# Ledger of designs, part 10: VHH binders against q924l1r178to360

Target 1, 183 residues: q924l1r178to360
Amino acid sequence: DFLDVYHGLRRRSHSEVITHLRRASTFVSHEKLRRQLTDLCTKVQSGTHPAAQDVLALRDCFSTYPLGFSQLQASQMRALSQAMLLTPYLPPPLLRQRLKSHTTVIHQLDRALAKLGIGQLTAQEVKSACYLRGLNSTHIADDRCRAWLGEWLHISCSLKEPELSLLLHNVVLLSTNYLETRR
Key: E = the ipSAE of ESMFold2; O = the ipSAE of OpenDDE; V2 = 0.75 times the mean of E and O plus 0.25 times the DockQ between their complexes.

## First folded at step 4 (VHH)

Design P23 (framework vhh_surovatamig_d1)
Fold by ESMFold2-Fast, scan of step 4:
Structure P23 (fold): chain B 183 residues (1-183), chain A 128 residues (1-128)
Amino acid sequence: as target 1 above (183 residues)
Amino acid sequence: EVQLVESGGGLVQPGGSLRLSCAASGFTFSSYYMSWVRQAPGKGLEWVATIKQSGSETYYVDSVKGRFTISRDNAKKSLYLQMNSLRAEDTAVYYCAKDLSPEFEELWSYLTSGFDYRGQGTLVTVSS
């Protein structure tokens, strides 16, 4: 199935993004933030779904060096593009511009969705919204997709424009372990 | 309903040429970057080439630069891949892929209509 191919690509990109984040943690000079980023990466790699507050605690790492949009390396941007099912092998300036543009549009749509209320969306609309934001939603029940979208919106609506690199990475952080473990 | 239908694959000798086509329907073709991706036997999906909405800019994976040419015809809602100097390593199923539009209106359309990037693919076998 074609969809299975895309899901496989997305799962592989999740591992690459987490590896990049863990590497970037060594460049975080603030000890508390460095430990929080390292801890989050370790928990996600071990199969733990992160809490919104743990993600939001890292906002400063993603608005400045090392993980702000202007600091992202080509390899990081390629992995993030794959997680969003975008073509990953464009020149770095265009890739950065496209990731920033896409993330900004998602952020704007998130504010509109929060105002509308996720209860107004049909089952298919909820699954599509989750899939666009990084969750492989096709085999997840509607109510669980709504819950996930609620978690996403809580994080997204708390972020300011300079922090949107965190929203981009949230495509991986919030999606990797959501109902994909057998426990 | 979004549909992508690939054609033009076949068996070809090393050094030969093939032209792949993709017929698109169910969406505003001219508003999207379009790509070709491939999957070799037993391997994962690999991006091959991308073309901007207007056709003004193209991008290629290093292994096909100078050999492959991506193009589009927005009036016919069709995407093409001209493959020259084919090598055994190019053997794969080739898929037409709809990339995301950077425009707000198209992204909103995705959320309300559902998105299906599904194409059947077209097999290219390079063998003597």
Scores: ipSAE 0.033, ipTM 0.338, lowest interface PAE 7.1, mean pLDDT 82

Design P24 (framework vhh_surovatamig_d1)
Fold by ESMFold2-Fast, scan of step 4:
Structure P24 (fold): chain B 183 residues (1-183), chain A 128 residues (1-128)
Amino acid sequence: as target 1 above (183 residues)
Amino acid sequence: EVQLVESGGGLVQPGGSLRLSCAASGFTFSSYYMSWVRQAPGKGLEWVATIKQSGSETYYVDSVKGRFTISRDNAKKSLYLQMNSLRAEDTAVYYCAKDSPLFEELWEYLTTGDFDYRGQGTLVTVSS
């Protein structure tokens, strides 16, 4: 069962990404945002699924040093690649370009999907959309996957291009503790 | 089913040469960047080299530049690593790894999946 192996790999990468976020938070100059990011990381590590509002409150942290796309370190990009089920075994410039391109395409698709309405997707289409965006959706009920995709789109469609590093990290933040994701 | 089978490892003296091979199946080989990665005893995975789909561009970690050459044969679905002037620090298990498809091919990405897959590896020991 290769899916179980990949689910395990993805779950492991989640811990790495959160650890990198917590370390990077110490370099966030705005004290209130630094505290909010640290608190979010602590809650996620403790098993709490974050509210979309709490994630969006951090948007400014992800458009500047150290969490903007151009500032991400190789180790951070490797962990994020694994969370997306992409090989981390590329030179850092190619990792950055790939992650940025992938995130930009997902953001564009999200805007189109929001216009279409997620109610028009089949169960299989919803699960595939969730899997692409970081959720281990195979054993999660269709209605729960649809609700998760709604949370994702609310965040995604609120973000501007300079903030897309947050959308990339949302692959981990929104997926780690969602109901039945551990299964 | 994605399969990658590495071969060509062995024991070699410092300054010697080895050629590694990777046989790929279960995916459209010509559509993917391919990489060699290695793991030395007691250390983590280290990226070694990457080759573009067409073979037109290659990338190497600094420690192997000028010594290693990555190449591919899309007709044979095979990836190669020619290793020259081998050093003791090159001792490792070498793995063949598949990268993601181009983002322009989004439907293939969505239907095939984008899995971090590597083979079982082949051991290279550089020792007197």
Scores: ipSAE 0.013, ipTM 0.317, lowest interface PAE 7.8, mean pLDDT 82

Design P25 (framework vhh_surovatamig_d1)
Fold by ESMFold2-Fast, scan of step 4:
Structure P25 (fold): chain B 183 residues (1-183), chain A 128 residues (1-128)
Amino acid sequence: as target 1 above (183 residues)
Amino acid sequence: EVQLVESGGGLVQPGGSLRLSCAASGFTFSSYYMSWVRQAPGKGLEWVATIKQSGSETYYVDSVKGRFTISRDNAKKSLYLQMNSLRAEDTAVYYCATDSPYFEELWKYLDSGGFDYRGQGTLVTVSS
């Protein structure tokens, strides 16, 4: 049905976002951050689900050059829009404005969810919250969706406003390989 | 059910003009940015023009600036693209497009028949 179509669109956008992140890593001047970003991209491309601490270690790349909101390229913003189920067919200033606004709203919702406690959500509410944040949650068990939302909130609630480009990219980083790397 | 229905395409000679229309239904048209995007044979989708909710701001890809004009009529729930001085490279299927209702719970959007906010398209062929 239409959910399967959206799942396909999201999976394609995930690959594009990771490719753009890998290219952007070559412009990271800080040696440790450059290595951490390239390592994360390589692991995600190979099917590994990243740990929250590995994602959070990259926060400085996403608050300044090269991956801060003002530094994002049009092609990167289009892929990120598709990952968020938004049309990518807007000029770059509007793509940037919209992505920044939507990420800010998600960040505020995340703080409210953390206060409420994810244990208070129904199975359907958990799956919807995960889907809004980039996970194709329809075929994932509710307990696994709840665990994923916990990982998301750990990252989200640790981030400051200037770092929200990382939260935007987390729509892809945390979602791409969830439950696909189990042996 | 969200629907976008494009019309107005056809065959024109270089230098000619066409006006495309898009009829929208199933969502609050006046609350959304609206865009025209196109796909030439064997190529990917290319953004062409965008108009703000109120019609107060318009944006265009460089190749059509000064030749194309995007406009809207919120009362009629319609979007338009006036295309002047057409060139062979403008040959494409043209689509009307908009955003999904992001701020609604996603399950409400999906339950309400939300899907692809891009229409079926209308073919524009510029004969050389």
Scores: ipSAE 0.041, ipTM 0.417, lowest interface PAE 6.4, mean pLDDT 82

Design P26 (framework vhh_surovatamig_d1; at its last look DockQ between E and O 0.25; V2 from the best seeds 0.00; counts 0 for: pae E 10.6 > 2)
Fold by OpenDDE, look of step 5:
Structure P26 (fold): chain B 183 residues (1-183), chain A 128 residues (1-128)
Amino acid sequence: as target 1 above (183 residues)
Amino acid sequence: EVQLVESGGGLVQPGGSLRLSCAASGFTFSSYYMSWVRQAPGKGLEWVATIKQSGSETYYVDSVKGRFTISRDNAKKSLYLQMNSLRAEDTAVYYCAKDSPSFAELWAYLQSGGFDYRGQGTLVTVSS
């Protein structure tokens, strides 16, 4: 299946994204946030699906240096681009612009979707929505897709514009270890 | 199906010149940023140059500024890389890479069967 092949391409970047996050944690000035970020990385690397509250707890960490949108390193942006099926072969300013635009659009769609309600979507639309947001939803049951999308929307709709770097990273954080994706 | 076919590579002496070409098909070429990337032996992929849809803006990695020129012909669906003053460190496989201009385009490709990011590449060897 085409979608499986492309998801494979995304999955290759997941480890790198998390590794960059772990490295970046060493530059986080606030001790609590640093620990929380490190713990989240450890959980994800150990195969644990993170809780929404654990992700949202890091919103301030992703608003400024080193993980704010404007502070992301080129290598991280390339990896994230791959995770989002965007070309990584751009100069850093364009990578940043592309990721920012893409994430913003997703965020806007999320708000609209939350307003509409997931229940208004067909199973295929739900799968597409999940896939677009990083989940290998192709072979995941509808109820599990809906649940995941609910988690995503909860996180997304809780975020403000300055925090969108977190949403960008969430394409990896929320999709790497979802139970249905380990198969 | 998106296809990118690179050509123009070869062996050249330091200080020499080459012109790479990329033939694109299977997508609306003029709607996309296009890029050249390269992979030297034993190294990872490196971005080289990018050109805007209209060709009005170009971007280069610092090491090739003033030596390389990226250009495109949207009518011919072709991307080019003029490489002058070639150096040994320019030795690599060069790939033509497709950009994705928008979220909508990405969505469309996902719905229609996908897209390729780059071709098979063309080898450039700079050696005395």
Scores: ipSAE 0.018, ipTM 0.316, lowest interface PAE 6.8, mean pLDDT 88
Fold by ESMFold2, look of step 5:
Structure P26 (fold): chain B 183 residues (1-183), chain A 128 residues (1-128)
Amino acid sequence: as target 1 above (183 residues)
Amino acid sequence: EVQLVESGGGLVQPGGSLRLSCAASGFTFSSYYMSWVRQAPGKGLEWVATIKQSGSETYYVDSVKGRFTISRDNAKKSLYLQMNSLRAEDTAVYYCAKDSPSFAELWAYLQSGGFDYRGQGTLVTVSS
């Protein structure tokens, strides 16, 4: 029954993260980026799975202001922690430290995995890799999990270290509407 | 298979003390931050305390600072919460929680599915 509880926590956190992203869009002064961010939020809220280029177009918003790691507020960090299935019940400095550390390590592992090749992973390893990155992979077929992980790696390996707040948010953006994802 | 078994709860008068224990198995205990969280009747979950892998750094919610002490024994794979000067507002079910992995064990963490896990809890009742 813990899987159902964790899926419920993750699902609720997705809505909270998207709501916060929409709020943050009001602080993006560049009109094209603001429109792209709000359009992506609307797309995800409406049940559409975004393309990798839609996510990557927003990298500047996540490098510093308004959505860089140092700029995230306590409520944002709590929702992101829940999406990662990490406890949100820590003081904000610890939440920030953990989210940043976790995302940095995932990014390093992603580069190694991309070089190794997803084909080298067993079905169980693929499913676990997807679950850690935000996908409710328990009931998703192996070939679909591998496809999702490939799209994740494409985004991840395109990002530089200062842009990793976008990778953290990708936990929600890429997983919310993927086929057979429980919501 | 991760298992966390909390114990040591009970009925105690205001001003009294209790020591909670958590026996851990199914993971490399020394590689993780460990936490206590609690849930009072009709309330949401509240973080209480966290301890680093080595035990060298501890963190507490303000309402318990100076009264509660978190500790761990990595050889016994056990987490503890010493609760002194208990108050009625400390009444809750207390849960032991597996927290952040070490970076050296990221691959093992990834292979385990990355689930956070909490035990069934132990009830602490502070009442006159």
Scores: ipSAE 0.000, ipTM 0.267, lowest interface PAE 10.6, mean pLDDT 82
Fold by ESMFold2-Fast, scan of step 4:
Structure P26 (fold): chain B 183 residues (1-183), chain A 128 residues (1-128)
Amino acid sequence: as target 1 above (183 residues)
Amino acid sequence: EVQLVESGGGLVQPGGSLRLSCAASGFTFSSYYMSWVRQAPGKGLEWVATIKQSGSETYYVDSVKGRFTISRDNAKKSLYLQMNSLRAEDTAVYYCAKDSPSFAELWAYLQSGGFDYRGQGTLVTVSS
């Protein structure tokens, strides 16, 4: 179907996002955070699904240089736009505005979803929620999608507005190896 | 109800030209970015071109730069794609798309089981 086609297109952006993230890690001045970010990138590239706590440990890297929203390069933003099913064919300032607006809406909806409770969603709703957050949910059982959405919400609901660049990158970080590491 | 109706596709020889048109209704056309996307047989969807609301900015995938021109007429609620120097690799169904980053629109697509903001498509075949 069309959802499989769109995910196929966005999946090629996953490697690009991780590669940009690994390059950016060498410019993180805080030694502990630099080591944690480098380690996470290496594990993700090796097929490991990251733990929510390991992702959250990096929040400070994503509110300032080099991974804060205002510091993202055009190539990084194009790859992230593809991962989020947004057009990458815009000038960099407009890519940045679209990514920020879209991520902010997701963050706001995540708080509402957390209040509603994951158990209240139908199978179709949970799969759609996961798909919009980067997971290829079309052929994944609803219980697995619900568990993944729980991991996403744990990360999302812990973040503040200046840290939303991490939520944006989480579209790739949490989605890339979900099924790969369980097979 | 958002409606997008493409036309202008057909069979053309390599090096030839075609002009695609898209008639839009059911939304405020002048308020949205508009895009052309295509799907070659057995391939995934590929974004081709995007045009800003005012027509002041246009964007293209590298493979069509210098050959394709996207344009719009807000008074007529129409989107166009002028395709020159066509190549076999341009063979695809071309879709007119309402290009919105809205989370609500993406959610609506998924809930309805399809993409309501994309037209039926028009086939372009570059042969010989």
Scores: ipSAE 0.115, ipTM 0.492, lowest interface PAE 3.9, mean pLDDT 84
ESMFold2 (binder alone), look of step 5: mean pLDDT 80; pTM 0.811

Design P3 (framework vhh_surovatamig_d1)
Fold by ESMFold2-Fast, scan of step 4:
Structure P3 (fold): chain B 183 residues (1-183), chain A 128 residues (1-128)
Amino acid sequence: as target 1 above (183 residues)
Amino acid sequence: EVQLVESGGGLVQPGGSLRLSCAASGFTFSSYWMSWVRQAPGKGLEWVANIKQDGSEKYYVDSVKGRFTISRDNAKKSLYLQMNSLRAEDTAVYYCAKDSPSFEELWEYLTSGGFDYRGQGTLVTVSS
């Protein structure tokens, strides 16, 4: 089935993105931020769903070296493209431009959704919004999808344009363990 | 639903030519960048070429530059790959792939579940 193929691609890409984040953490010069990023990656890898506050605490790592858009390596961008269900088979400049453009569109839509209120969305619209943002929402109840979208919007609407690399990585960070009943 | 149907593959001698076609349905074709990707036997996927919504920008992997030409017909909702001067190393299954949506089509993407879909593929074999 094609859904099984896409779910497989996303799950594999999640592990790759987290591995890249852990590697990048060694280049974070600010001690507290380095510890916070390493701790977040360890928790996510162990099956823990991160709190929005813990994700937002890392915003400075994603607006400058090493995780700002202009600093992303080709392998990181390929994994992130797979997490967003976009083809990873492009030259690095096109990968960067596409990821930036797609993330900017999502950010703009998120501001509009927050103003509208997620209670206005149908169950199907909520599941589709979550899927677009990285959650494998097909078998997750609509009330849980709506709660997840609320967490996503809290993060998204707090970010400024230079910090949108964090929103891109949030496709993995917020989605990897959400279906887990033991978080 | 998003559907892509590739055709035009076959057996051809080195130096020969083939034209691949992709028929698209289930989405606003003219609003998306489109790509060709390929998978050689026993190898991973390789991006071959992509084309902007209006055909104004085209990009190719180095190994096919000057030999392959990507094009599209938005009225027919079709994507094409003209392959000239074919080499044995071009032997692969070729796939048509939908790329990133435009800003204007994000709402459609949200409603459809946000899939980037590639089709079933068409086999190209280059041998004597």
Scores: ipSAE 0.006, ipTM 0.295, lowest interface PAE 9.5, mean pLDDT 82

Design P4 (framework vhh_surovatamig_d1)
Fold by ESMFold2-Fast, scan of step 4:
Structure P4 (fold): chain B 183 residues (1-183), chain A 128 residues (1-128)
Amino acid sequence: as target 1 above (183 residues)
Amino acid sequence: EVQLVESGGGLVQPGGSLRLSCAASGFTFSSYYMHWVRQAPGKGLEWVATIKQSGSETYYVDSVKGRFTISRDNAKKSLYLQMNSLRAEDTAVYYCAKDSPSFEELWEYLTSGGFDYRGQGTLVTVSS
């Protein structure tokens, strides 16, 4: 159906996003952080679902150079827009504005969801929340979607506003290998 | 459901003009940015122009700036592209595109079981 078509479209951008992350690692001066970023990219490319703690360990390189919002290049923003099901065919200033606005709205909603508790959501609400955050939830059982949303919220609610570039990239990092959800 | 119907394409000689139209239905037209995108034979999609909800801001790809004008009529739910000084390089299928929904609109759409589709485009051929 249409949800499978939309997921197919965003999935095609995943390898490009990860390639951009791997290239950005060469500009990370902190040896430990550089190796952590490279290791995460290798795990994801090999089909491994990353642990939330491994994602959060990278927060510093997403709040400043090289992967903060203001440092993202046009090609990176186009790939991320495709991953978010947003129009990638816009000028770079509009791409940056839309990615930042979209990610900020998700972050604000995530704070509210964490306060409410994911146990209060219906199965349909959980699947919709996961789909909007990058997971192909239509073919995953609701308890597994709820567990994934918990991982997402742990990451999201730990992040400060200057670090939201990591939340944006998490649409790819956390979703691409969860329960072999490719379709 | 979202419907976009493009019209106004055709054969025109270099230096000529065409006006493309897009009739929108199934959504609150005045609430969205609207776009024109094109695909030349054997090429990928290229963004051409964007217009804000109110019509107050417009944006163009450099190759058409000064030659093309995007406009909208919210009362008629219509989007337009006035193309002047046409060149052979402008030959393409032109598509009208609704901006991506906000996170909240997409949430509403997904929880209500909504669907989306787009128009088939209109062919513009610039040739002598």
Scores: ipSAE 0.027, ipTM 0.398, lowest interface PAE 5.8, mean pLDDT 84

Design P5 (framework vhh_surovatamig_d1)
Fold by ESMFold2-Fast, scan of step 4:
Structure P5 (fold): chain B 183 residues (1-183), chain A 128 residues (1-128)
Amino acid sequence: as target 1 above (183 residues)
Amino acid sequence: EVQLVESGGGLVQPGGSLRLSCAASGFTFSSYYMSWVRQAPGKGLEWVAFIKQSGSETDYVDSVKGRFTISRDNAKKSLYLQMNSLRAEDTAVYYCAKDSPSFEELWEYLTSGGFDYRGQGTLVTVSS
């Protein structure tokens, strides 16, 4: 079906984003953060679902060079756009502006959603919210989607505006291996 | 179902003009950024022009600035590309492309399609 095509495209973008993160880790000057980023990428590529604490430990890498919004290269932004289900066909300045805008809106919606409480959402609403945030939620049970959304909101609501590049990359980091770690 | 149907392509001589149209259905057209992208024979996809939901902001690849004009009619659910002073290097299949909404309405994203989509394309050949 058409959804299978889009799930395939999204999974391809996941692989590309992780590859870019691994390569970017060589440019992280802070030794401890470099090791933590490299370790996270290795674990994610091997099928491990990351803990929220491990993702949040990297926040400083995503507010400055090399992974802050203003430092992302065109190839990285194209892969991230595909993970967000956005067209990658814009020039880099417009691509960057759109990624920042969409991530900022998601962050604002996340604060409202956390205030509302995820228990107020129907099963369909939870699956839609997860899909919007990077999880291929179609064939995942609603309780597992609700748990995933809780993990997403924990990370999202902990981040400050200059760190939103991490929230953008979390579209890939939190979604890639969810099924494997919850079986 | 999301559908984008391009039309208006054809054979034209250098210096000529064409107007491309894209008819959209299956989603809330007025909620999406729209673009024209093209693919020349043997080349990758190239972004050509962009228009914001309201039509208030547009941008173009440098090679077509001043020659091409993107516009939209939200009431008719249509996107247009007016191409003037055409050059041989403009020869390509032109695609109408939609982007996701600005996430202003959480549920609308999924219910209106919520993913990148291109139509079948329309061929533009600039040749003498």
Scores: ipSAE 0.012, ipTM 0.345, lowest interface PAE 8.4, mean pLDDT 82

Design P6 (framework vhh_surovatamig_d1)
Fold by ESMFold2-Fast, scan of step 4:
Order: structure tokens, then C-alpha cells, then sequence
Structure P6 (fold): chain B 183 residues (1-183), chain A 128 residues (1-128)
């Protein structure tokens, strides 16, 4: 199964994405926000699935320095591209443009999906939607995938255009510890 | 089913030239950025060059700028890499790679059951 193979490949990028987030936290000037970002990274690395409210609390870190789209470094964008199942072998300007475009499309589709209601999706559609957003849905029951998609949409639909770097990082933050069988 | 078939590799002396070709099938070739990546013996994958959908923009790794030229023929569904002034450091297996330019196309691949972004490669050896 190619889905298992490609999830294995993108999962390898998860540690690198979290490492970049932890390093970036030292450059967050607002003390409370810096502590919240550090705490979230520690919990995720320890195997904890984060609450949507805790992820959303960090939105300001992802609209400005250091984690806004324009501030992402090449190594960060390569890891995020791998997490999105996109080729990381592009030069940095193309990586940035593609990550922005993909995240914007996901955000727009998420708003439409929230209007439609996730109950309208078939089991295969909900699993595919989750897989595209970072979850290894092939090993998870459809009702649990639907619940996860609800958590994703709560975060996504709360975000504004300048905050979409958080939605991109959420591909790792929300998926890495959710009911997934470890290696 | 995405297929990429590379050809044109071989043994050349330093300073020589080779032209690599990649024949694509199973996807809308004209809709994708295309890249060449290489893997030298005992090393990881290294990006070499990328060409935009129309061929209008091209990007190269610094070590090959001025020596390599990437091009494409959308009607023939083919990608090329003209390699001039070859050096021992260019010795590698060269792979043709497809990028995914849109979320919608990735959705189609995931829902239709077929996905691969890289061919089998073609070996280039530069030595005397």
C-alpha cells in the first residue's frame, strides 16, 4: 500500500518540524506566548495529542516573526513540504510559494467543508480528507477520523489569512499522536 | 499510474557532455514543475534543477549553474538535462522527479490509488 509508504516518509519529517518549532520559540518576545509554544512542543514530543484551544492560543506566533510564512527558513520549509507529501527538492522561493498556495487552498476547502457538514462525507472521503491534512487515516476507524476532522476544522475555520502558517504546522501538531500505531 | 523513464547516462571523461532524457506518462505533464535530482555514491539525494510548467523559469543548484541546462517539451511529454563541462563530482544516478503543483491533483492521486514522484534513474560516471 502506497499510503502506508508515503505516510512513513512524511512521518519522518515530524521530529524535524517540532525541533524547528522548539528552536523558534526562543525568538518569541512575548513571555507567556513563548512558554505556551514551548509547553505545546514538549507535550507533543512526549506523545500527547494537543487540544484545539491550545493550538489556537499560539496563532500570533505564526502571523509574525518568527513563524510567519515570510520568516520560514529553507530547512523548515523542506520539512513542512515532506509533511505535506510535497517534493522538498525545490529552491526556497518555490517551496514558500507552493506551501502558501497549498495551505490557502486547504483553508478555503475547509470553510466549504464546514458549511457542507462533515456528516455528508462518505467514509472514504473523510479518510482521504484526513490523510491530505496529515493524519494516517488508513489505520483509523472512520468515526474517529470524522472526529479528528472536526478538531481540524475548528482550528482552520478560526484562522485568518496571515495566520495560515499555523494551519500548515497543524499538519504535524494535530496528527502525530492521534490514535496512530507507532512504527 | 505515474511513470518516469530516464535515459542518456553513461561514462564520460572530465570536460565531456551528456544529455539526459525523461519520458513521462500517467499524468498531465504540462501541469507540473519538473526537476532533476541526483544521488552520488554513498550520499543522499541532491536537487539539481527545476523547470516551471511552461519552461519560462528555471532554477539550478550553484555547483551546476552555467554548465547544465534544463528544458522540456510538453507536446512530447519529455524533460531534458544538457550537461556540459562535466566534473568527477557530477558522478551520480540522476532521477527525473514530478512535483505536485496543486492540492486538487494530490487529492486525485490519493483517491485514485496511484502515486510516485520519481523514476528509476540513469547513471552518469565522470572519470578518466
Amino acid sequence: as target 1 above (183 residues)
Amino acid sequence: EVQLVESGGGLVQPGGSLRLSCAASGFTFSSYYMSWVRQAPGKGLEWVATIYQSGSEKYYVDSVKGRFTISRDNAKKSLYLQMNSLRAEDTAVYYCAKDSPSFEELWEYLTSGGFDYRGQGTLVTVSS
Scores: ipSAE 0.032, ipTM 0.398, lowest interface PAE 5.5, mean pLDDT 84

Design P7 (framework vhh_surovatamig_d1)
Fold by ESMFold2-Fast, scan of step 4:
Structure P7 (fold): chain B 183 residues (1-183), chain A 128 residues (1-128)
Amino acid sequence: as target 1 above (183 residues)
Amino acid sequence: EVQLVESGGGLVQPGGSLRLSCAASGFTFSSYYMSWVRQAPGKGLEWVATIDQSGSYTYYVDSVKGRFTISRDNAKKSLYLQMNSLRAEDTAVYYCAKDSPSFEELWEYLTSGGFDYRGQGTLVTVSS
């Protein structure tokens, strides 16, 4: 199955993104935010699925240095592109612009989707929406995909435009340890 | 099934021109950013040019800027690369690649197959 190859690429990119986040935590000057980011990274690396409130608490780290869009390093942008199933073979300025544009489109779609209500989506639409947002949804039950999409929308719809680097990293944070139950 | 079929490559003298074409099928072409990437013999992949969904915005690697022009025809589901003032360093296999999938097109893509980001490629050789 060629889909398994893409799942493998995503899993590899997840480890790289989390490693970058842990390194970036040492550059967070605000003590409370530094502790919250370090704690989140530790929990995620230990196999824990993060709570929405714990992710949202970090928004300020992702609006300015060190994790705002303008501060992301080329290697991290390549790993994030792989997590989103976008080609990583672009120069850093174009890579940054594309990640920002793609994340902005997802954020706009999320607001529309929240207004529609996730209960209106078919099973295939839910799985596709989850896959676009970073979850390897093919072997996850429809009800669990719908629950995951609800968690994603809660985070996404709470974020403002300058905070969208957090939504981009949420592609990894919310997906890495989510339950996979069945073929 | 998603397919990207490149054509137009060949042998050309330095300073010459070639026009590459990419015929897309199995997905909604107009919903995607499209790119040309190349691979010179014994080297890795190098991004060359990108065009947005509308064809209004184009981006190029510095070494081809002013010499290459990327364009698209959404009605014909075709992507083009006009290559002028060709140099020996442009010798490579050129690939047409999809970049940014939309929500609905991603589901269509997953259910129809087509998990490759690029086609088979077309060889461009610049020499006498």
Scores: ipSAE 0.012, ipTM 0.336, lowest interface PAE 8.5, mean pLDDT 82

